# Ledger of designs, part 21: VHH binders against Uncharacterized protein MJ0448

Target 1, 256 residues: Uncharacterized protein MJ0448, of Methanocaldococcus jannaschii (q57890)
Amino acid sequence: MIKILVDNTAYKKFFAQHGFSALIEINNKRILFDAGQNSITLRENLRLFNEKEGFDYIVLSHGHYDHCDGLKYVIENDLINGKVIAHKDAFLDKYAGNRYIGIDEEIKEYLLKKADLEIIEEPYKIDKDIIVSGYVPREYEYEMEEFQCIKDGKRVKDEVNDDMFLIAKGILITGCSHSGIINVVEYGKKLSEIKGVLGGFHLVGVSDNYLNRIVDYFKSQDFWIMPMHCTGFKALTKLSQLNNFVYGHVGKIIGI
Key: E = the ipSAE of ESMFold2; O = the ipSAE of OpenDDE; V2 = 0.75 times the mean of E and O plus 0.25 times the DockQ between their complexes.

## First folded at step 13 (VHH; framework vhh_7pa5_2)

Design s2 (from p1 with R33K T50R; at its last look DockQ between E and O 0.49; V2 from the best seeds 0.00; counts 0 for: pae E 16.8 > 2)
Fold by OpenDDE, look of step 13:
Structure s2 (fold): chain B 256 residues (1-256), chain A 120 residues (1-120)
Amino acid sequence: as target 1 above (256 residues)
Amino acid sequence: QVQLVESGGGMVQPGGSLRLSCAASGFEFDDYKMSWVRRAPGKGPEWVSRISWSGGSTSYADSVEGRFTISRDNAKNTLYLQMNSLKPEDTALYYCARDETWYESGFDYWGQGTQVTVSS
């Protein structure tokens, strides 16, 4: 099953936060996909789910604070039982304007020096039913806000090459989809059969034309979608009209 | 209610030292990164220093690097700024700020500030 731990929308007793995290339990494995942006939301929602155990795998979709900094709780409570999977660029210093939006420095240090860190760029199979994407090819046009990162001591444009997703038994879980949601899904299709897509679709601030393209794209798909996190209100409004739309929120449990 | 209360400011001569404190309440202090920000007369806010949750990571503006030291005591819900080798250009109102990266300012809460004046 998949439990939504962190999202911009919460249901009933659960806490919402700008960010994303999901717990994936499958094949006797516990996978934490992202961790939200702080320990509070992750901790409380885990508590509310009565989740007490550690995680066999931690998968970071990309190196932004609202997906990773919740690891503070995980680290401080020694809940990492296995590997942390991330792209190498997730550890770059990242910026939006003058704001540092990368992973907290202390968390980076721990992951790089203490964790069993698996750096990937190619697809990584956890088992026969679980695969982490690695780098997502950008074969289709997409819109993305401008980010910067430090590479080789210089501030450069960040293409967010560290953007990754996970597929568990045909359910594609994406953190923010900086690669473009169509690129994410189409690449996912090459890796596995896709039954559903959930997570951040990163459609905030996109043009109307692009949004319409995305809506049309999903209208033609035979899988369900559960857009959350950075999808944006405007996009959600349109996507919610599709027959394959499923409402997602913190506290939701998806069977797999 | 989130509250940040700065103290420790004053007037010192160039080359002098001050230690600022910030008392935090109304939130889980150790769940947030904290920063010091200062505003000099006629100027906009300037970020001074940041400290991670546990205090294991710190950063400084170039203008204060090597002279200022940020620290925190999570048991006391207190943020500190040790300022050494003070210069006239360090004169400013110093704010304690709770870090929130997604906010335009990078901070979601500020104290009222404590005045630091460096003058002969």
Scores: ipSAE 0.221, ipTM 0.658, lowest interface PAE 1.8, mean pLDDT 93
Fold by ESMFold2, look of step 13:
Structure s2 (fold): chain B 256 residues (1-256), chain A 120 residues (1-120)
Amino acid sequence: as target 1 above (256 residues)
Amino acid sequence: QVQLVESGGGMVQPGGSLRLSCAASGFEFDDYKMSWVRRAPGKGPEWVSRISWSGGSTSYADSVEGRFTISRDNAKNTLYLQMNSLKPEDTALYYCARDETWYESGFDYWGQGTQVTVSS
């Protein structure tokens, strides 16, 4: 099962917050994909799902605060039972303009010094049904918000090479798709059959031309989509008209 | 029942120093990033500095970097701002703010503020 733990929208008793997190439970493994942006929301939504056990894997979709800083709860409560999987660039100091948007420094310190950290660039199999993408090739044109990071003491453009997704039994889970949602899905198809795609498609602020191209792309696909988090309202109004659209929110449970 | 109570403001000459404190209660202090925000007379709020939930990461507005130091003591539920080399432009009401980065709005609770006045 896949449970949506953090998203900008929540159903009934659950708490919404800007960020993303999902719990994947299949094949007797508990995987936390992202952790949202703070400990309280993650803790309370886990409690409301009656989820008390730790995680065999934690997967970081990329090194932005709204996907990672909920790990404070996980770390402080000793809930990491195994590996943390990330790309090395997740730990760069990251900015949008003057705003720091990277991982909190103490979380970063813990992950680098204390966690059983698995740094990947290539696809990584957790088991026969669960694969983490690693770096997503940028073979299709896409639009991305302007980000910066610190490399070798210098402020440079951040291409978010740490953007990655997870596939569990054909369900593709993405944090923000900073590599471009078409790049994410097309690379996912090389790794597995795709039955559904959920998470942030990062279509907030994109041009109308690009948005129309995304809508046409998904119209032609034979899998369902559940766009959430950073997808944006304008994009949702267009995507929601597709036959393969599914409404997503905190509290949603997706069957295997 | 969240409370943020600032103190340590006052009048000081240019080049002087002040240390602001913010006593926090009614919430799990070490679960939150914290900021100092200031409001000059007749102006809107201006962000000054931010500190991570444990104090391991700090950031500053360009106008105060190198002169101000934010810190926290989670055992005492207290946030601090050490202000050195004060300038007349630093005159403002200084607020302690609980930084919840919810939807870029940033702050969900503010203190009453403490006045800092820098004049000759």
Scores: ipSAE 0.000, ipTM 0.220, lowest interface PAE 16.8, mean pLDDT 90
ESMFold2 (binder alone), look of step 13: mean pLDDT 82; pTM 0.823

Design s3 (from q4 with Y103H E104Y; at its last look DockQ between E and O 0.90; V2 from the best seeds 0.00; counts 0 for: pae E 6.9 > 2)
Fold by ESMFold2, look of step 13:
Structure s3 (fold): chain B 256 residues (1-256), chain A 120 residues (1-120)
Amino acid sequence: as target 1 above (256 residues)
Amino acid sequence: QVQLVESGGGMVQPGGSLRLSCAASGFEFDDYRMSWVRRAPGKGPEWVSVISWSGGSTSYADSVEGRFTISRDNAKNTLYLQMNSLKPEDTALYYCARDETWHYSGFDYWGQGTQVTVSS
């Protein structure tokens, strides 16, 4: 079972927030995929789902604050029962222009110094049904927002090499797809059969030509899509016309 | 009701210093990133600085880096901007803003602003 805990759109009693988080419950494992941007939204949406227990795994899709800083709640309430899985670049100081957009320093320090942190680059199996991608190869051309980071003491372009996704029983879950959503899905197909794709596709601000290519790509796929978070309204107006589109929001429950 | 109330503005000579405060109420202050934004005469809004919810991470616009310091006191629900080495170009209405996203247009609540005037 997959529950959408944080998204820019919310259903009924749930709270919306710019960010992403999903709870995955499979094979007696509780996995938190991202945590949104603050503790109050994550706390209240968990409460509304009547979810009180901690997490056996936490997976960070990448090191941006709107995916990680909700971990304040998780840390302060001792809800980490096992491993935190991330790429090493998730912990770089990250910027959009001059604006810091990385993980809050206190959260970063906790994860690096106190958590059972599993740094991955290659695919990592949590379970026979659960795979975390690791680094996503950039084999297809894509459009990417300009980001920067501090690497080896130097301010450089951030390729967001820490972008990764999780597959649970054929359902691919992505935070923002900073690797390009086609790269995400095509790499996912090498790791597992894909039955559905949900999360942020990061199509806000892309060219019309690229958007049309994305629409055509998903039109030809035999799995459903649930684009959320950073996908963008213009992209959603086009993707929602596809037969395999599913509307996503906080409060959504996906059976597995 | 979310409220953000700026204070500490005024007139100051070039090279002088000023400390702005923002009193926050109606929300859990320590769960939010906070920013300062300014609007100079005849100009649109310009992002100045941001601070993470804990205060552990900060960043600044190039035009103020090294001269301004953002800080917060979560026990007092107060955001601060220490402004040193002030220049006439810093003359603006300064707003305290609750930050929802890293994009400039993503501030969800603003204060009324406090005027800073730097004049010889």
Scores: ipSAE 0.066, ipTM 0.613, lowest interface PAE 6.9, mean pLDDT 92
Fold by OpenDDE, look of step 13:
Structure s3 (fold): chain B 256 residues (1-256), chain A 120 residues (1-120)
Amino acid sequence: as target 1 above (256 residues)
Amino acid sequence: QVQLVESGGGMVQPGGSLRLSCAASGFEFDDYRMSWVRRAPGKGPEWVSVISWSGGSTSYADSVEGRFTISRDNAKNTLYLQMNSLKPEDTALYYCARDETWHYSGFDYWGQGTQVTVSS
C-alpha cells in the first residue's frame, strides 16, 4: 500500500504543501519516501491516516528542503526505526540563485551523525520487491532549471546527481525527477517491471516542445501515471488527457 | 490567523546599523522557512534573505551578503534581520514573509512592512 502524505494538492480533510512524501507499506516494511518541507503537514496527514508507528526505512529522493525538512517531525518523535537511505550529494548545500534550498542544517547534522545512514550511488535493494535507484543516468535529453551547490568549498552547477526514485512492486515513486522523467522511467524499467509511475515529474517551466515530447512518451506507455508535486499545472492539464492518467493527491491510497 | 508584524525600521546614516524584527503568530513558526523581502521606491520586490526553520541554514542576496544577518528565535516566534554597513541603496520597505514555495516566488503571507531609510 502507498499513501500519499505530502503533495501540492490535497483531497478532503488532508493538508496540501509544496513538497512530496509517501508512505509505502509492503512486505511488513514501512518506508517513508521523502518527508515534505515541514513538520505540521507531515504530522497532520499521518494523523489523518491514523498512522502512529515509525518507519523501517526512510528514503530521500534528493536533498531539497521541500522533500526533507519534514523529517523534523520524524526525528523529534523518534520515528526512525531503521535506515535512512540517501545519495551523498543530498547533503550538499544547495541553492537556487542565492537562495538556500538544501536540507536544514540541523536535519543534516542528525542524519550524518546520529542516524543509521546508508549512502548509495548504485541501486540499493531493500528486499526482492523494493529497490532504490541510486544515481539516475541521463541518457535522454531533458530540461531542468539551473541550480548550484557547494562542492569542495566552491559554488558549482548542481546537476542534482542525488535525484533518486524507489520502486515497490512495480510502482515507481519519484520525488522530483530532476534527472528528467524519461530518464527516471527508462532507468526504472532496467531495474524492474513498471506498472505505474507517481510523484513529481518536474515539468514546471519546461518548453512546449519538451512537454509535448513527455506527453507523447507517456501516451505510448503501458503503465499508469500519477503526476504530482512539481509537475506543474500546464503539464498536468495535458497529461490528464491521457487514458493512463490517474489523479494524485494527499490522501490517495494506492494498492500494491 | 497568520500574522506577521515587522518593526525596527527607521532612518540611519550611511554606514549605520538597524535591527529589524518580525513577530509571527497564528501558525507554528518553527515549521516554516522565513524570508525578508524589500521594496524600494519605484522598484519591484527584492528578496533579501532566507532562513530555514531551525535557523541552521541561511542565505542572502548578493546585494546584502556580508552586511546583513538573518536569524530567528523560535521560542519567541520572532524573525530578525541585523543590517550593518547600511547604504542608501538599502532604502526600502522591508517585509517579513513566510517562505513556502520559493520556486514560484511563493510567499504565502507577508507583513505590512517596516520602513528603512538610509540617508546622509
Scores: ipSAE 0.892, ipTM 0.944, lowest interface PAE 0.5, mean pLDDT 95
ESMFold2 (binder alone), look of step 13: mean pLDDT 82; pTM 0.829

Design s4 (from p1 with S35N; at its last look DockQ between E and O 0.94; V2 from the best seeds 0.82)
Fold by OpenDDE, look of step 13:
Structure s4 (fold): chain B 256 residues (1-256), chain A 120 residues (1-120)
Amino acid sequence: as target 1 above (256 residues)
Amino acid sequence: QVQLVESGGGMVQPGGSLRLSCAASGFEFDDYRMNWVRRAPGKGPEWVSTISWSGGSTSYADSVEGRFTISRDNAKNTLYLQMNSLKPEDTALYYCARDETWYESGFDYWGQGTQVTVSS
């Protein structure tokens, strides 16, 4: 099953924040996909789900703080039982304008020096039913705000090459989809059959034309979608009109 | 209840220094990114600086880079802004703001502000 642990929307008693995290339990494995923005939200939602155990795998969709800094809780409570999977660029200093939006330095340091860190660029199979995407090819046009990062001591444009997703038994879980949600899904299709897509679709601030393109794209798909996090209200409004739309929020449990 | 209380403002001459403090209460301070934001007379809010929860990661607006230093003491639930080489254009009401998101003005709580005036 998949439990939504962190999202911009929460249901009932659960906590919401800008960020994303999901717990995937499958094949006797516990996978934490992202960790949200801070420890308190992750902690409380885990508690509310009555989740007490550590994680066999931690997968970071990308190196933005609203997906990673919740690892503070995980680290401080020694809940990492296995590997941390991330792209190398997740550890770059990242910026929106001049505001640092990368992973907290202490978390980065721990992951790089203490964790069993698996750096990937190619697809990484956890088992026969679980695969982490690695780098997502950008074969289709997409819109994304400009980010910056420090590479080789220089401030450069950040293409967010560290953007990754996970597929568990045909359910595609994406953090922000900085690669473009169509690129994410189409690449996912090459890796596995896709039955559903959930997570941040990163459609905030996109043009109307692009949004319409995305809506049309999903209208033609045979899988369900559960856009959350950075999808944005305008996009959600349109996507919610589709027959394959499923409302997602913290506290949601998806069977797999 | 979340509370942020700024202090340390005042009047200084150009080239002078001030150290602002922000006392946080009502939430787990060390779980949040914190910010300084300022508002000059007749102008909108301007982001000044951000610090990650651990204090290990910081960032600054171009206008203050190299002159201001953001820091925090999580044990004291306090945010700081060391301001050196102050300029008249630094004159503003300075706010402590808790981070919510990096999108737009992504702050969910603000203090009442502390006035900084740089004048000869």
Scores: ipSAE 0.910, ipTM 0.952, lowest interface PAE 0.5, mean pLDDT 96
Fold by ESMFold2, look of step 13:
Structure s4 (fold): chain B 256 residues (1-256), chain A 120 residues (1-120)
Amino acid sequence: as target 1 above (256 residues)
Amino acid sequence: QVQLVESGGGMVQPGGSLRLSCAASGFEFDDYRMNWVRRAPGKGPEWVSTISWSGGSTSYADSVEGRFTISRDNAKNTLYLQMNSLKPEDTALYYCARDETWYESGFDYWGQGTQVTVSS
């Protein structure tokens, strides 16, 4: 079972916020994939789902605050029962232009110094049915916003090498797909059969030509898609015309 | 309702300093990133600085880096901007703003602003 905890849109009683988070419950494991951008939204949506237990794993899709800073709630309430899985670049100081968009320093320090942190670059199996991708190869052309980070004291381009996804019983869960959504899905196919793809496709601000290519790509695929978060309204108007489109929001529950 | 009230503006000579404050109420202040934004005469809004919820991560526009310091006191629900080495081009209405998203003009609540005038 997959529950959408944080997204830019919400159903009925739930709270919306810019960010992403999903809870995966399978094989007696509770996995938190991203945590949204703040404590209050994650806390209230968990309460509305009547979810009170801690997490056996936490997976960070990448090191942006709208995916990680909800960990304030998780940390302050001792809800980490096991490992936190991330790529090492998730902890870089990250910027959009001059504006800091990385993980809050207090959360970063906790994860690096106190948590049972598992740094990965290669695919990592949590279970026979659950794989975290690690680094996503960039084999297909894609468009990405121009981000920056600090490496060795210098501000450089950030390719968001920390972008990762998780597959649970053939359902691919992605935070923002900063690797390019085609790269995410095609790499996912090498790791598992794919039955559905959900999360942020990051199609806000892309060219019309690239967006048309993405629509054509998904039109040819034999799995459902549930684009959310950073996908953007313009992209959603086009993707929603596909037969395999599913409307996603906070409050959605996906069976697996 | 959410309320943000700026203060501390005024007139100052070039090279001078001012400290702005923003009193926040109506929300859990220590859960939100906060920003300073300014609007110079005849110009649109210009992002000045961002601070994370804990205060541990800060960032600044190129035009103010090294001269301005953003800070917060979560116990007092107050955001600050220390402005040093002020220049005439820093003349503007200064707003505190609550963060919503890092792109697409992403602030959901604003104060009414406090005027800073840098002039001989």
Scores: ipSAE 0.664, ipTM 0.869, lowest interface PAE 2.0, mean pLDDT 94
ESMFold2 (binder alone), look of step 13: mean pLDDT 83; pTM 0.833

Design s5 (at its last look DockQ between E and O 0.92; V2 from the best seeds 0.00; counts 0 for: pae E 2.1 > 2)
Fold by ESMFold2, look of step 13:
Structure s5 (fold): chain B 256 residues (1-256), chain A 121 residues (1-121)
Amino acid sequence: as target 1 above (256 residues)
Amino acid sequence: QVQLVESGGGMVQPGGSLRLSCAASGFEFDDYRMSWVRRAPGKGPEWVSVISWSGGSTSYADSVEGRFTISRDNAKNTLYLQMNSLKPEDTALYYCARDETWYDSSGFDYWGQGTQVTVSS
């Protein structure tokens, strides 16, 4: 079962906020995929789902604050029962223009020094039905806004090599798809069958030509899509017209 | 009932200093990233500086880097901006804001009323 805990859109009693988080519970494992951007939103939406238990795994889709800083709640309440899985570049100081967008330093320090941190580059199997992608190869052309990070004391372009997704029983879960959503899905197909794709597609601000390519790509697919978070309103108006579109929001429960 | 109240503005000569404060109430201040934003006469909002919830991560616009310092005191629910070596170009209405997203100008969900800074010879 997959529960959407944080998204820019919420249904009924749930709280919306810019960010993403999902709870995956299968095969007696509780996995938190991203944590949103703050403690209060994650806490309240977990409470509204009546979710009180800790997590066997935490997976960070990438090192941006709107996916990681909700870990403040998780850390302060001792809810990490096992491993935290991330790419090493998640912990770089990250910027959009001059604006810092990386993980809060206290959270970063805890994860690096105290957590059972599993740094991955290659696909990582949590279970027979659950795989974390690791680095996503960039085999297809894509558009992404310009990010920067600090490497070896120097400010350089950030390719967001830490962008990762998770597949649970054929459902692909992505945070922002900074690797390009086609790269995410095509790599996912090499790792597992795909029955559905949910999360942020990061299509805000992309060209009309690229957006049309994305729409055509998904029109030909035999799985459902649930674009959320950073996908953007313009992209949603076009994707929502596809036969395989599913409306996503905080409060949504996906059976698996 | 979120409230942000800026203070500490005023008139100052070029090269002078000011310290701005922002008193926050009605929300869990230490859960939020905070920014200073300014609006010069006839211009749109310009992001100045951001600070993470713990205060451990900060960054600045190129125009103020090295001259301005953002800080916060979570025990007092207060955000600060120390402004040194002020220039006429720093003249603006300064707002504190909760910082939410970087990819459009509506990335700040709550703003104060602002405090005026005027740098004039």
Scores: ipSAE 0.639, ipTM 0.855, lowest interface PAE 2.1, mean pLDDT 93
Fold by OpenDDE, look of step 13:
Structure s5 (fold): chain B 256 residues (1-256), chain A 121 residues (1-121)
Amino acid sequence: as target 1 above (256 residues)
Amino acid sequence: QVQLVESGGGMVQPGGSLRLSCAASGFEFDDYRMSWVRRAPGKGPEWVSVISWSGGSTSYADSVEGRFTISRDNAKNTLYLQMNSLKPEDTALYYCARDETWYDSSGFDYWGQGTQVTVSS
């Protein structure tokens, strides 16, 4: 099953914040996909789910604070039982304009020096049913705000090459989809059969033309979608009109 | 209840220094990014600086880079802004803000009342 642990929307007793995290439990494996942006939200939602155990795998979709800094809780409570999977660029200092939006330095240090860190760029199979994408090819046009990062000591444009997703038994889980949600899904299709897509679609601030394209794209798909996190209200409004739309929120449990 | 209370503002001459403090209460301070934001007369809010929850990561607006230093003491639930080499352009009401998102000013879910900084000869 998949439990939504962190999202911009919460249901009932659960806590919401800007960010994303999901717990994936299949094949006797516990996978934490992202961790939200702080310890308290992750902690409380785990508690509310009555989740007490650690994680066999931690997968970071990309190196932004609202997906990673919640690892504070995980680290401080020694809940990492296995590997942390991330792209190398997740550890770059990242900026929106001049505002730091990368992972907290203390978390970076821990992951790089103490964790069993698996750096990937290619697809990484955890088992026959679980695959982490690695780098997502940018075959299709997409819109994204400009980010910067420090690479080789220089401030450069950040294409967010560290953007990754996970597929668990045909359910595609994406953090922000900085690669473009169509790129994410189409690449996912090459890796596995896709039954559903959930997570941040990163459609905030996009043009109407692009949004319409995305809506049309999903209208033609045979899988369900559960846009959350950074999808944005405008996009959610349109996407919610589709018959394959599923409402997602913290506290949601998806059977797989 | 979340509370942010700024202090340390005042009037200084150009080239002078001030150290602002923000006392936080009502939430787990060390779980949140914190920012300083300022509003000059007749202008909209301007983001000044942000610091990660641990204090290990910081950044600054171009206008203050190299002159201002953001820091925090999580044990004291306090945010700081050391302002050196102050300029008249730095004159503003300075706010402590809890930083939820980087998108815009709406990303700060809580603000203090502000502390006035005036740089004038």
Scores: ipSAE 0.873, ipTM 0.935, lowest interface PAE 0.5, mean pLDDT 95
ESMFold2 (binder alone), look of step 13: mean pLDDT 81; pTM 0.811

